# VH-VL binders against C2 domain-containing protein 3 (C2CD3), part 27

Target 1, 169 residues: C2 domain-containing protein 3 (C2CD3), of Homo sapiens (Human) (q4ac94r1171to1339)
Amino acid sequence: SSGLLDVGLRYRRSPRTAEGVLAARTVSISVQIIRACGLQAAAKALAEREPALQFSATVGVNASVTTHLSFLPQGEQRRTHPVACSFCPEFSHHVEFTCNLVTQHCSGEACFLAELLEFAEVIFAVYHENTKSASDIISIESCKEYLLGVVKVPTKELLIKRSGITGWY
Key: E = the ipSAE of ESMFold2; O = the ipSAE of OpenDDE; V2 = 0.75 times the mean of E and O plus 0.25 times the DockQ between their complexes.

## First folded at step 17 (VH-VL; framework fv_levilimab)

Design w2 (from v5 with heavy chain Y104W; at its last look DockQ between E and O 0.44; V2 from the best seeds 0.00; counts 0 for: pae E 3.7 > 2)
Fold by ESMFold2, look of step 17:
Structure w2 (fold): chain C 169 residues (1-169), chain A 121 residues (1-121), chain B 111 residues (1-111)
Amino acid sequence: as target 1 above (169 residues)
Amino acid sequence: QVQLVQSGGGLVQPGGSLRLSCAASGFTFSNYWMSWVRQAPGKGLEWVSGINSGGETHYGDSVKGRFTISRDNAKNTVYLQLNSLRAEDTAMYYCAKGSWRYLWSGYFDYWGQGTLVTVSS
Amino acid sequence: DIQLTQSPSSVSVSVGERVTIDCKSSQSVLYSSNNYLNWYQQKPGQAPQLLIYYASTRESGVPDRFSGSGSGTDFTLTISSLQAEDAAVYYCQQWYSTPYTFGQGTKLEIK
């Protein structure tokens, strides 16, 4: 929840760079995943229920982040490469979601992107990729990745902030 | 080898309740989206409910407010609580595993054998 | 809700023949390059089995004679050389948005 991710959101693609009418109907929501902090507390909490994680909760997690825009299909999630053995990883990762300015709603009514953004969120899921260790080698583990936390960032401030949104969430 | 073994079901009167169970093995159950899909006799498939790794629940329109999906990760089991049953809820109920992990759903790559629910007087 | 309509509802075909099953969506299930449309096979007395995901990608272990095509709102499942074990009901399914929905099914019989 508080203090896990330093992220930025902004519009991408100026009308000046748009190609024809189709390009003018499409914008991109640019998402920056800059860094995370305080992951040890999350890892320790998870290790209370997952003993295989107690080593990583002490020495560092192999963190990666999955990003999804709430009104797009779930399969349009994006994932960073993992950053090894850190509780404060630097990702410096960019992802772009293409959005239509006007979309037909399920009711058949036209829907502007601004209306979607008013209640939408960018959803970040932070994972630990569990690597081989003394405990992992000895035990039979069924999965190498564990969910550390979920961060949701509302998109509505993009409607009023010209330079976008940045900060810790 | 992924296996989904279902239990529960049976005959119940209109307005009654039942609880369906689906026991999973062969994968890390807690990481996956699980769904229920039903099929009325001689009819097609209808998605009923889903639950992600984080416990967020989703329902089809016909069952929202009457059915409750839940999971017990310690028992590797997903449940469907069927309340306020109607004749049109008579169906074979399948549990299905989503192909994506964590919060995300996916296509349904593994299915249970089915459990029959019959709602009649 | 996204409605899926399959055609034909039923078809009877000889072994070795080619079969085409269509699925039409009430709205597009395409985002960028991805079509959120799957195909399932249900043999008599059995649970459904996944055949195709993302409209055209064959699931592991599915024979080459099964192929999927189409984009946006119009999709097709093709069985190029029908085998006796292919007698089943075939369903398309969208996973673009919840609630997820299935087509009404196409029954394939061997004559």
Scores: ipSAE 0.305, ipTM 0.725, lowest interface PAE 3.7, mean pLDDT 83
Fold by OpenDDE, look of step 17:
Structure w2 (fold): chain C 169 residues (1-169), chain A 121 residues (1-121), chain B 111 residues (1-111)
Amino acid sequence: as target 1 above (169 residues)
Amino acid sequence: QVQLVQSGGGLVQPGGSLRLSCAASGFTFSNYWMSWVRQAPGKGLEWVSGINSGGETHYGDSVKGRFTISRDNAKNTVYLQLNSLRAEDTAMYYCAKGSWRYLWSGYFDYWGQGTLVTVSS
Amino acid sequence: DIQLTQSPSSVSVSVGERVTIDCKSSQSVLYSSNNYLNWYQQKPGQAPQLLIYYASTRESGVPDRFSGSGSGTDFTLTISSLQAEDAAVYYCQQWYSTPYTFGQGTKLEIK
């Protein structure tokens, strides 16, 4: 399925005290999640396999977006707050990643952030949360989420101040 | 409680194929990363493959192009299709649950009982 | 790929003694104060069992005698007072990035 995800990228140098020469300087990368459109098509497609989504595919989805930088640990992904009952949610959300200016490569060699960003991707995933399945807020396992779409955007494209992506699949 | 029950495996000749299954229960299966980890006889653990909640697949270099991980959320089952099997693929294969929801694994907090795959002429 | 090297490969220790197992990573697995390093215990004929995650957090049900420490590239699993049931192979594992990798394992035997 295809849709539009409007995003932005900002940089801010944030020097901090850290142990070791390699961790002495950091940059904060702010990813802006602005809005998504066209989520109904994705929801309808998914509803063919997931009957529980038939209602949401008609009235609106509870959408949230996860963001991950490919050169960071996978567990460092961030997530927006959910926007309820919409096929065109506006998030106006900022997620910040603190990145070291210098990192050790797999080979043990020093790698600069600029090099990482040249070949890196920002991975976005849009999820629908089925709130009807959630019995309580404290039970994470009781809440079922469904992937509506994923988009991988080269970081270099966002570095030139491109705002938005044309779609997700 | 969380349970992972494995099936499949067995003896196969080099070049042959097998399909492993891991049936999950006790958690929202569709929300979690699932992995396969293998252990050759008398050897250590080797991560083989993983699949996240979005269906994205990842593989170890030793099995790329030969193994395929998949999942059926309706059946709460993760599969590993083993093709073009080699003698070095002989191992106990474990399915493992990721601790984190959604796209990425986290640590492996639950493991299946294991399935033995033997590749021999 | 991130390689993990454990030391020692094997060790024999008496009940009640302190045991330390080291794990060294080829690159740092530290990010934002989290170490993406886990420890597992595998007893003979059994599947591995999670002991420690994020380098120092004990999994629920794991005895207090087990502890994890370290940061960046150097990690240690410590058993403060070895029990007979602790005879097993121990593995460190990183999930900083795919492919996920394990150490070669440390076989702990009881004297």
Scores: ipSAE 0.530, ipTM 0.860, lowest interface PAE 1.0, mean pLDDT 89
ESMFold2 (binder alone), look of step 17: mean pLDDT 92; pTM 0.940

Design w3 (from v5 with heavy chain S53Y; at its last look DockQ between E and O 0.29; V2 from the best seeds 0.00; counts 0 for: pae E 3.0 > 2)
Fold by OpenDDE, look of step 17:
Structure w3 (fold): chain C 169 residues (1-169), chain A 121 residues (1-121), chain B 111 residues (1-111)
Amino acid sequence: as target 1 above (169 residues)
Amino acid sequence: QVQLVQSGGGLVQPGGSLRLSCAASGFTFSNYWMSWVRQAPGKGLEWVSGINYGGETHYGDSVKGRFTISRDNAKNTVYLQLNSLRAEDTAMYYCAKGSWRYLYSGYFDYWGQGTLVTVSS
Amino acid sequence: DIQLTQSPSSVSVSVGERVTIDCKSSQSVLYSSNNYLNWYQQKPGQAPQLLIYYASTRESGVPDRFSGSGSGTDFTLTISSLQAEDAAVYYCQQWYSTPYTFGQGTKLEIK
């Protein structure tokens, strides 16, 4: 399913004290997650396979967005706070990624952040959390998240073009 | 107490299919990543596939397009569908518990007992 | 893919002795002061067991004689005083990026 994810990207130099030469300098990349639209279509499509989503597909989804830079470890993925019962949630959140100016390439050679960003992607995933099943912290086992959509955006595009994504699925 | 109990596997001819299951207990299954790791006879460990709490899947290059990982949170079970099996897929397959959904950690703190898959003509 | 190379491939050591196993990664697995490198122990006929995660954090229940060190591309698992029950194959594993990869393993035998 397709929708709109409005995002922004900012850079800030953030010098760090590090023991290693390669980690001596860092840059903070701030990804702003502003709003998502069109989540009902995604929810309805998913509800065809997941009857438990039929209600949410009608009333509204509890949406959160995960953000990841493709060249960073998976453990560095971040998530917005959930926005409840909306097909067009406004998040107004930012995620900051601390990136080393110099890293090691897979070949063992030094690689500059600029080179990484040339080929990097920002990966967004929008999830719905079924809160009815998660009403009790003790009953977290019944809580299920559903992937509504994923969009991958080249970092260079976010820097050059509009800071927005017009669609995902 | 965390437990991972595996089932399935067995002997199959090349090109055949098998489905492995791993039933989890002792933790909130839906909140954790699950992975499959295999070990060919007398060889080392190879990560095969992983699935997060949201159902996003990841695969090793050697099994992409042939294997499918899935999960049923209602049954606290993770599955591995093995299609188009090859001789080199012969291995002990382990299910492994990953980290909490918000950590996205790739350490495996609990393992199943293993299921042997033998692909032979 | 990130490749991990362990050394030695095998070693035989007497009880009470110090043992070191090295793991080298083809690229750095360090990010934001965290090393995405784990160590596992696998005894014969058993599933692997997590020993160390984040390069130096010992898993609960693991004896104090096991320790992990290193950063970036070079890591070491150390057993300060080898016990008979430590005979096993040891693996390093990175989770910096998918696909997750393991070292080829180091077989530790007791003399």
Scores: ipSAE 0.029, ipTM 0.668, lowest interface PAE 2.7, mean pLDDT 87
Fold by ESMFold2, look of step 17:
Structure w3 (fold): chain C 169 residues (1-169), chain A 121 residues (1-121), chain B 111 residues (1-111)
Amino acid sequence: as target 1 above (169 residues)
Amino acid sequence: QVQLVQSGGGLVQPGGSLRLSCAASGFTFSNYWMSWVRQAPGKGLEWVSGINYGGETHYGDSVKGRFTISRDNAKNTVYLQLNSLRAEDTAMYYCAKGSWRYLYSGYFDYWGQGTLVTVSS
Amino acid sequence: DIQLTQSPSSVSVSVGERVTIDCKSSQSVLYSSNNYLNWYQQKPGQAPQLLIYYASTRESGVPDRFSGSGSGTDFTLTISSLQAEDAAVYYCQQWYSTPYTFGQGTKLEIK
């Protein structure tokens, strides 16, 4: 589909800490979540099956974005704060995922980070966070957030590009 | 209350096929990761397959290429199509709901009661 | 694939006693501060039930006598003050990476 998120990715060697050389065995995948657009169309499409979205699909969504790296455990997500009532939110959010240069990823054997990045992705999920907004029935159990879309950015180009990967996805 | 009601299963000959069904209620089915886990008689648990909210499928090594997981969100039902069945596929098959919504879930908070698949001549 | 090995394979214990069940992972399931290991209970003739997730967090409705501990590669399920209804097979399960894998199980019998 057309781009929803303006993001940046960079491969960066971890800075030396007070422990010196040992910190250099880890590197960071730097992720910047800049802004989103086109969220009204996504919200309207979901509102066809999610009645709770109908008002927000007309007025504006409370958008937030999670991000995670595909070879890290799925519970290691990072999340922006929500931006209220907008179809074109600005996040300007920065995340770093620390990674070991050598890891035991496949079948207990050692793997180099470069081998993982060849096939990996950074995954972004865009949510609308439905506010309580005058809910008279306090005990009503309903979804408080709704998935608007998913963007996956392959990491393979980080092995080649010095400036990283930037753009709309 | 969350319920997972399984159906299908039974006796089938080697090389045969079966389709297992798991009908869900008590939660917004379309938002959740669903999995199948099997248990051969007298053996432990083996994760077989999973499917996320958007239909991306995942398989264990022992069934890849032979089994197909699918979902019908209009019917709140997840399916497992078992093809090219072998004697070692004889097991109790459980469907399980992931605890997390949407993309992934690595732990399963609700399970169906199981359906037995027996592969024998 | 991450392999999980449980010990003991079986144990027979009286009501009111304490049991520990160990689970060893072929590689670390720790990232940052989170251990991606779960425990399930399967009573005879029933489907498995989630007991513990993230190594030590009890699922809603699980009695306080069940506790999980450990980190990295070595994990323990402890059952204090055993009850008759605790007779079951217990499984550890990792969700650090797919394919998800289970330990071979530990059968707990009541004398």
Scores: ipSAE 0.381, ipTM 0.759, lowest interface PAE 3.0, mean pLDDT 84
ESMFold2 (binder alone), look of step 17: mean pLDDT 92; pTM 0.946

Design w4 (from v3 with heavy chain Y54F; at its last look DockQ between E and O 0.14; V2 from the best seeds 0.00; counts 0 for: pae E 3.8 > 2, grease 19.4 > 18.9, placed apart)
Fold by ESMFold2, look of step 17:
Structure w4 (fold): chain C 169 residues (1-169), chain A 121 residues (1-121), chain B 111 residues (1-111)
Amino acid sequence: as target 1 above (169 residues)
Amino acid sequence: QVQLVQSGGGLVQPGGSLRLSCAASGFTFSNYWMSWVRQAPGKGLEWVSGIYSFGETHYGDSVKGRFTISRDNAKNTVYLQLNSLRAEDTAMYYCAKGSWRYLYSGYFDYWGQGTLVTVSS
Amino acid sequence: DIQLTQSPSSVSVSVGERVTIDCKSSQSVLYSSNNYLNWYQQKPGQAPQLLIYYASTRESGVPDRFSGSGSGTDFTLTISSLQAEDAAVYYCQQWYSTPYTFGQGTKLEIK
């Protein structure tokens, strides 16, 4: 393939507690970043414009993935550790985003999480970390990351699928 | 040393078009969110538009459908195309760099010098 | 959209005095332990400059007399001992969600 990311999305709600039913106004959107594949094609395409990638595009990339839920602050992105020298890395990484069931607008009108999920996305960015070459070790700027691809997974299916969303994107 | 050098302002008639440019240096331009922020004479700041490092765009309500942000990584330059200009678009336009490397940022650690756009007959 | 309201709109104080500027958000900008609120200073004829991000963290090179506090919807910028060069307009700005928004500004004048 042309590069794919295997992910899972789940909705989780906190259990009720005595007299705390209404006070528990948060849920978690669980994101699993399982693995990627087909990264060689992406690496080769970038290597045409980035000579530093030519070796990695032949032997394997040091992939990592960032993830962000589109209606949360951008500073809340999360990142896997890199998986060295592979075009089909296994991440097995788990992230939880805490979300309020209800938010309030300045007009006093409520906005429910379901309304946000209707149009929201989980955004994944896949990077190669091109570090530890002999020339890079000598330089103060020895760590450089290259964007291999971006994947966006709509969250609207969480509104209808009881077990969540999983698969390749 | 981060620098954002802006150009492309001027006087235009209502309904006209103009393209603003912001040339960046001193950082890896392709890794950062870039934004435009404007300030009408004697008024406060208004966020206009932003563009992710990977090219996806966002707009303020007052300019959506009329303005287009874009970037050219080979030239380290971000652009703002201003179409269907109105008198209320008269402002100093600032280019601003996002602070978060790679994909996401919403606070602006470096700003350009500003370019004035005046829309009048 | 998240609206930010600053108070006062203007203030005139003497060198060496303490000033507080408030910023109130129409909804919380707190996620987990992070408040997505910034403060900027704009001197006459200049572009804005970042002073404080995450409500309370000073940007490099910003003097210790500038401090930010608050959480959720209520935030304060404090200048503990004014200097003549602090005459400027101060803006709060949220980056919790797009569209990003600014407060209307607070003009600080030195008597």
Scores: ipSAE 0.295, ipTM 0.735, lowest interface PAE 3.8, mean pLDDT 83
Fold by OpenDDE, look of step 17:
Structure w4 (fold): chain C 169 residues (1-169), chain A 121 residues (1-121), chain B 111 residues (1-111)
Amino acid sequence: as target 1 above (169 residues)
Amino acid sequence: QVQLVQSGGGLVQPGGSLRLSCAASGFTFSNYWMSWVRQAPGKGLEWVSGIYSFGETHYGDSVKGRFTISRDNAKNTVYLQLNSLRAEDTAMYYCAKGSWRYLYSGYFDYWGQGTLVTVSS
Amino acid sequence: DIQLTQSPSSVSVSVGERVTIDCKSSQSVLYSSNNYLNWYQQKPGQAPQLLIYYASTRESGVPDRFSGSGSGTDFTLTISSLQAEDAAVYYCQQWYSTPYTFGQGTKLEIK
């Protein structure tokens, strides 16, 4: 399915206390998650395979967006607050990632953040949270999240574009 | 004190199913990433699956499509549903707690006692 | 996936001696001054126990003789003075990215 995810990117230098040569300087990358649109189509498509979403696909989804920079640890992913019962949620959320200006490749060579950003991507995932999910036969869940869509955006594009990412699948 | 008490497992034929449970206490269960790690007899450790506090799940490639991790925060319990079991799934399965809260996973600071799963014809 | 290779696979050492176990990762696990590399100890018939996290931070309750060092792709677990109770299998583990991965383990026996 297709939709619109409106995002922005900013960065600023942030000096850190020296815990080593490579960690002496950092950059804070701020990702702004503004709004998502077109979530009903995604929810309806998913509801064809998941009956538990039929109601939400009609009245509105409880949407949140996860953000991950491809070169960062998985544990550094961030998530917006959930926006309840909307197919076009406005988040107005800022997510900050602290990045080293210099990192280390597997070869042991230094790699500058600029190089990483040239080939990296920001991964956005839009989720619906079913707060009162019924347990299925094979698994017991008190709460279940459903992936509505994923958008992968090259970081180089976000450095150029201030906002506006169209489409997800 | 933190405790992880496991149950389930046992002997099953290839193609069969099992469900493992891990009951947690001593911490705010709903705030933490939980994982399953398995160890085949005489072998090393293999991460199997993880589930964030907010329900996002991750799986090792060897179990994708066959295993399902889930959690019941009201019961402070994490589950692992094992479907389409194979002989190579034979292992001691451990429940493990992530060290960090909320959006983070963390290192495994606490482990369950383990549950043996044996897949044999 | 990030592969972790430990060396040696096994070692036999006398009580009181120094022991070093190496762990090499196929990719750097360093981010924001933290190495996402842990060490676990598993004694026979028991679940693994956390020893070291973030490459060099000792878990609470772990004896001072255990230490971790290294950064990026090369890590070392050191036992300064081996005790009889240290007989176990030791694993390094990365949580930089999913899937989380472990080294193959190093079996430490007391000579």
Scores: ipSAE 0.029, ipTM 0.670, lowest interface PAE 3.2, mean pLDDT 87
ESMFold2 (binder alone), look of step 17: mean pLDDT 92; pTM 0.945

Design w5 (from v5 with light chain S32N; at its last look DockQ between E and O 0.45; V2 from the best seeds 0.00; counts 0 for: pae E 2.4 > 2)
Fold by OpenDDE, look of step 17:
Structure w5 (fold): chain C 169 residues (1-169), chain A 121 residues (1-121), chain B 111 residues (1-111)
Amino acid sequence: as target 1 above (169 residues)
Amino acid sequence: QVQLVQSGGGLVQPGGSLRLSCAASGFTFSNYWMSWVRQAPGKGLEWVSGINSGGETHYGDSVKGRFTISRDNAKNTVYLQLNSLRAEDTAMYYCAKGSWRYLYSGYFDYWGQGTLVTVSS
Amino acid sequence: DIQLTQSPSSVSVSVGERVTIDCKSSQSVLYNSNNYLNWYQQKPGQAPQLLIYYASTRESGVPDRFSGSGSGTDFTLTISSLQAEDAAVYYCQQWYSTPYTFGQGTKLEIK
């Protein structure tokens, strides 16, 4: 399946209380999730294997997008609020990642953020949330979500504070 | 309640192949990262492989190119295909559920009962 | 890869005594006030069991005598008053980045 995800990237320096010399300075990386399009094709493809999605593939999906920077801990991924019943949801959502200017991510040695960004990627995943199962707000496990697509964008392509559109498969 | 039930494994000669299975229940299987962790006899734990909800696979260096992790969400099952087996692959293999939703593992909050793989001439 | 080194490798302690197990990581597993370090208990003939996640949060059902502390590269699992059933091998594990790695384990025996 294929679709388009419109995103933007911004940088802002932010001072941080230092726990050590390496963590004295941080940069905030803001990822803007603007909109996703073409989700019906993805939903229909998935509905072939997931009968529970047949209805949503016809009327619209409840879409949310997860975002992760590849050089950050995996648990630092963020997620947008869901947009209900749409195949072309507009999120207008900003997720911010606080990044250290210097980190020990590179084989235990000091590594500058610029070096990380040169080889890093932003990973987006679009999910559909089945609202029928979402009635139990108390149990995350009762809410069934379906992966519609994944987009990996090299951070170097998003540098210079620009917006870009990518497809997912 | 969450259950992970493993099957497969056994005795195989060097260069041989095996396929391990882990059937999951009690949670939305498709939403979670699944991993395989092995333990050689009398040794510690070693993470072998993981697969996220998007189907992306990750491997330890010792098994890259030889092992393949996969999942069938319709069957709530994760698999580990073991090819080109070596004596050092002899271990108890555990499937483990990631605690974190979507793309990544988190901590391993539930484990299978283990499957013994023995590679010997 | 991130290497985890536990100390001691083995220890024998009497019931009722305090036990501390250390885990040192080759690099920091701290980010945004979260330590991506877990502790597991493995009893003989059993699968591992999660004890502590995010360095200091006890998993549901884990007795209060178990606690985790530390940050960055240095972590400690503490059993305040050892019980007979606590005889096991304990492992630290990081999930800061793949490949996920475990410490070599600490074997705790009861005197």
Scores: ipSAE 0.627, ipTM 0.877, lowest interface PAE 0.9, mean pLDDT 89
Fold by ESMFold2, look of step 17:
Structure w5 (fold): chain C 169 residues (1-169), chain A 121 residues (1-121), chain B 111 residues (1-111)
Amino acid sequence: as target 1 above (169 residues)
Amino acid sequence: QVQLVQSGGGLVQPGGSLRLSCAASGFTFSNYWMSWVRQAPGKGLEWVSGINSGGETHYGDSVKGRFTISRDNAKNTVYLQLNSLRAEDTAMYYCAKGSWRYLYSGYFDYWGQGTLVTVSS
Amino acid sequence: DIQLTQSPSSVSVSVGERVTIDCKSSQSVLYNSNNYLNWYQQKPGQAPQLLIYYASTRESGVPDRFSGSGSGTDFTLTISSLQAEDAAVYYCQQWYSTPYTFGQGTKLEIK
């Protein structure tokens, strides 16, 4: 099982002075990462292949979530801090992605944000981060991180939903 | 001390297949995007394919449907399956490590030594 | 797809001189003050090596005679006071979006 992630997406128009043909030039896609559940099943499934997860799959994972908007550069991903030892973590994390309402296509023609949102997704990745022991912290060794699941939420409904998109995925 | 050691190249006929391998060490392989970049003789670099830590694959337009990238995190190895090879696929193939962790790539900070693939009648 | 065009295609200059190599992108690779444009050096018979990332940040161990500049669609690699070991082909590369793409390369020869 993959578990569930409770998120909210909202389209916000930035306040801007009109500059002729286009009244606003930027908007924000607001992403809220609220909480997750069902992570024990995901951790147990992965632990069948990854013995290092067997303890965490029994007692709780140190979950964190990355998020990225599919048409923005991948380097603009954002990440929550980990929530320790839980299979139902609360993140209460908020991210804003600023987007131009109009952008230039490679042919030189305009491309409106609505065209991008029709096929775009917000991508969430849930990780377990191994807790560093005192010896690992002293040695400055990197924690090993394990991908528990990926959730992709289409942005198409933002074109018609006034209150945005929210719920479990 | 990142190292990427490649193998699996050779001479094949048009329509043939090869599997390229790239064995990684010196970093937490399972956390990183891996890519293949090729260079035809006397020509420039072309990004061919990438795979993120979760196994999601990406391809350049010239190889979609013919090449398959995969990874085995237990063996710290990324693979490129080359199918339906054409003369224009003749190139040195490099594996390269992305600089970002998780699902996302970045700039390619470490490269393998290259593996030659020759497609000739 | 984002196309990158480098200029010049080749250049031959003397040790100690200054060289600029331009890279023009078909689309902006700028987001939130970050330019998703890199530069690589490839010496004959070798794999490429990263020189510059985010348009202007030098990779560790790269001599300070290499510098990158530009934003949006227009980028420049500058090599001040050329050395003999700088003879190579130089590539720009975007990582704004997949498929990632490279410029066609600029061959730098030392006279």
Scores: ipSAE 0.463, ipTM 0.787, lowest interface PAE 2.5, mean pLDDT 84
ESMFold2 (binder alone), look of step 17: mean pLDDT 93; pTM 0.947
ESMFold2, look of step 18: ipSAE 0.450; ipTM 0.774
ESMFold2 (binder alone), look of step 18: mean pLDDT 93; pTM 0.947
OpenDDE, look of step 18: ipSAE 0.496; ipTM 0.849

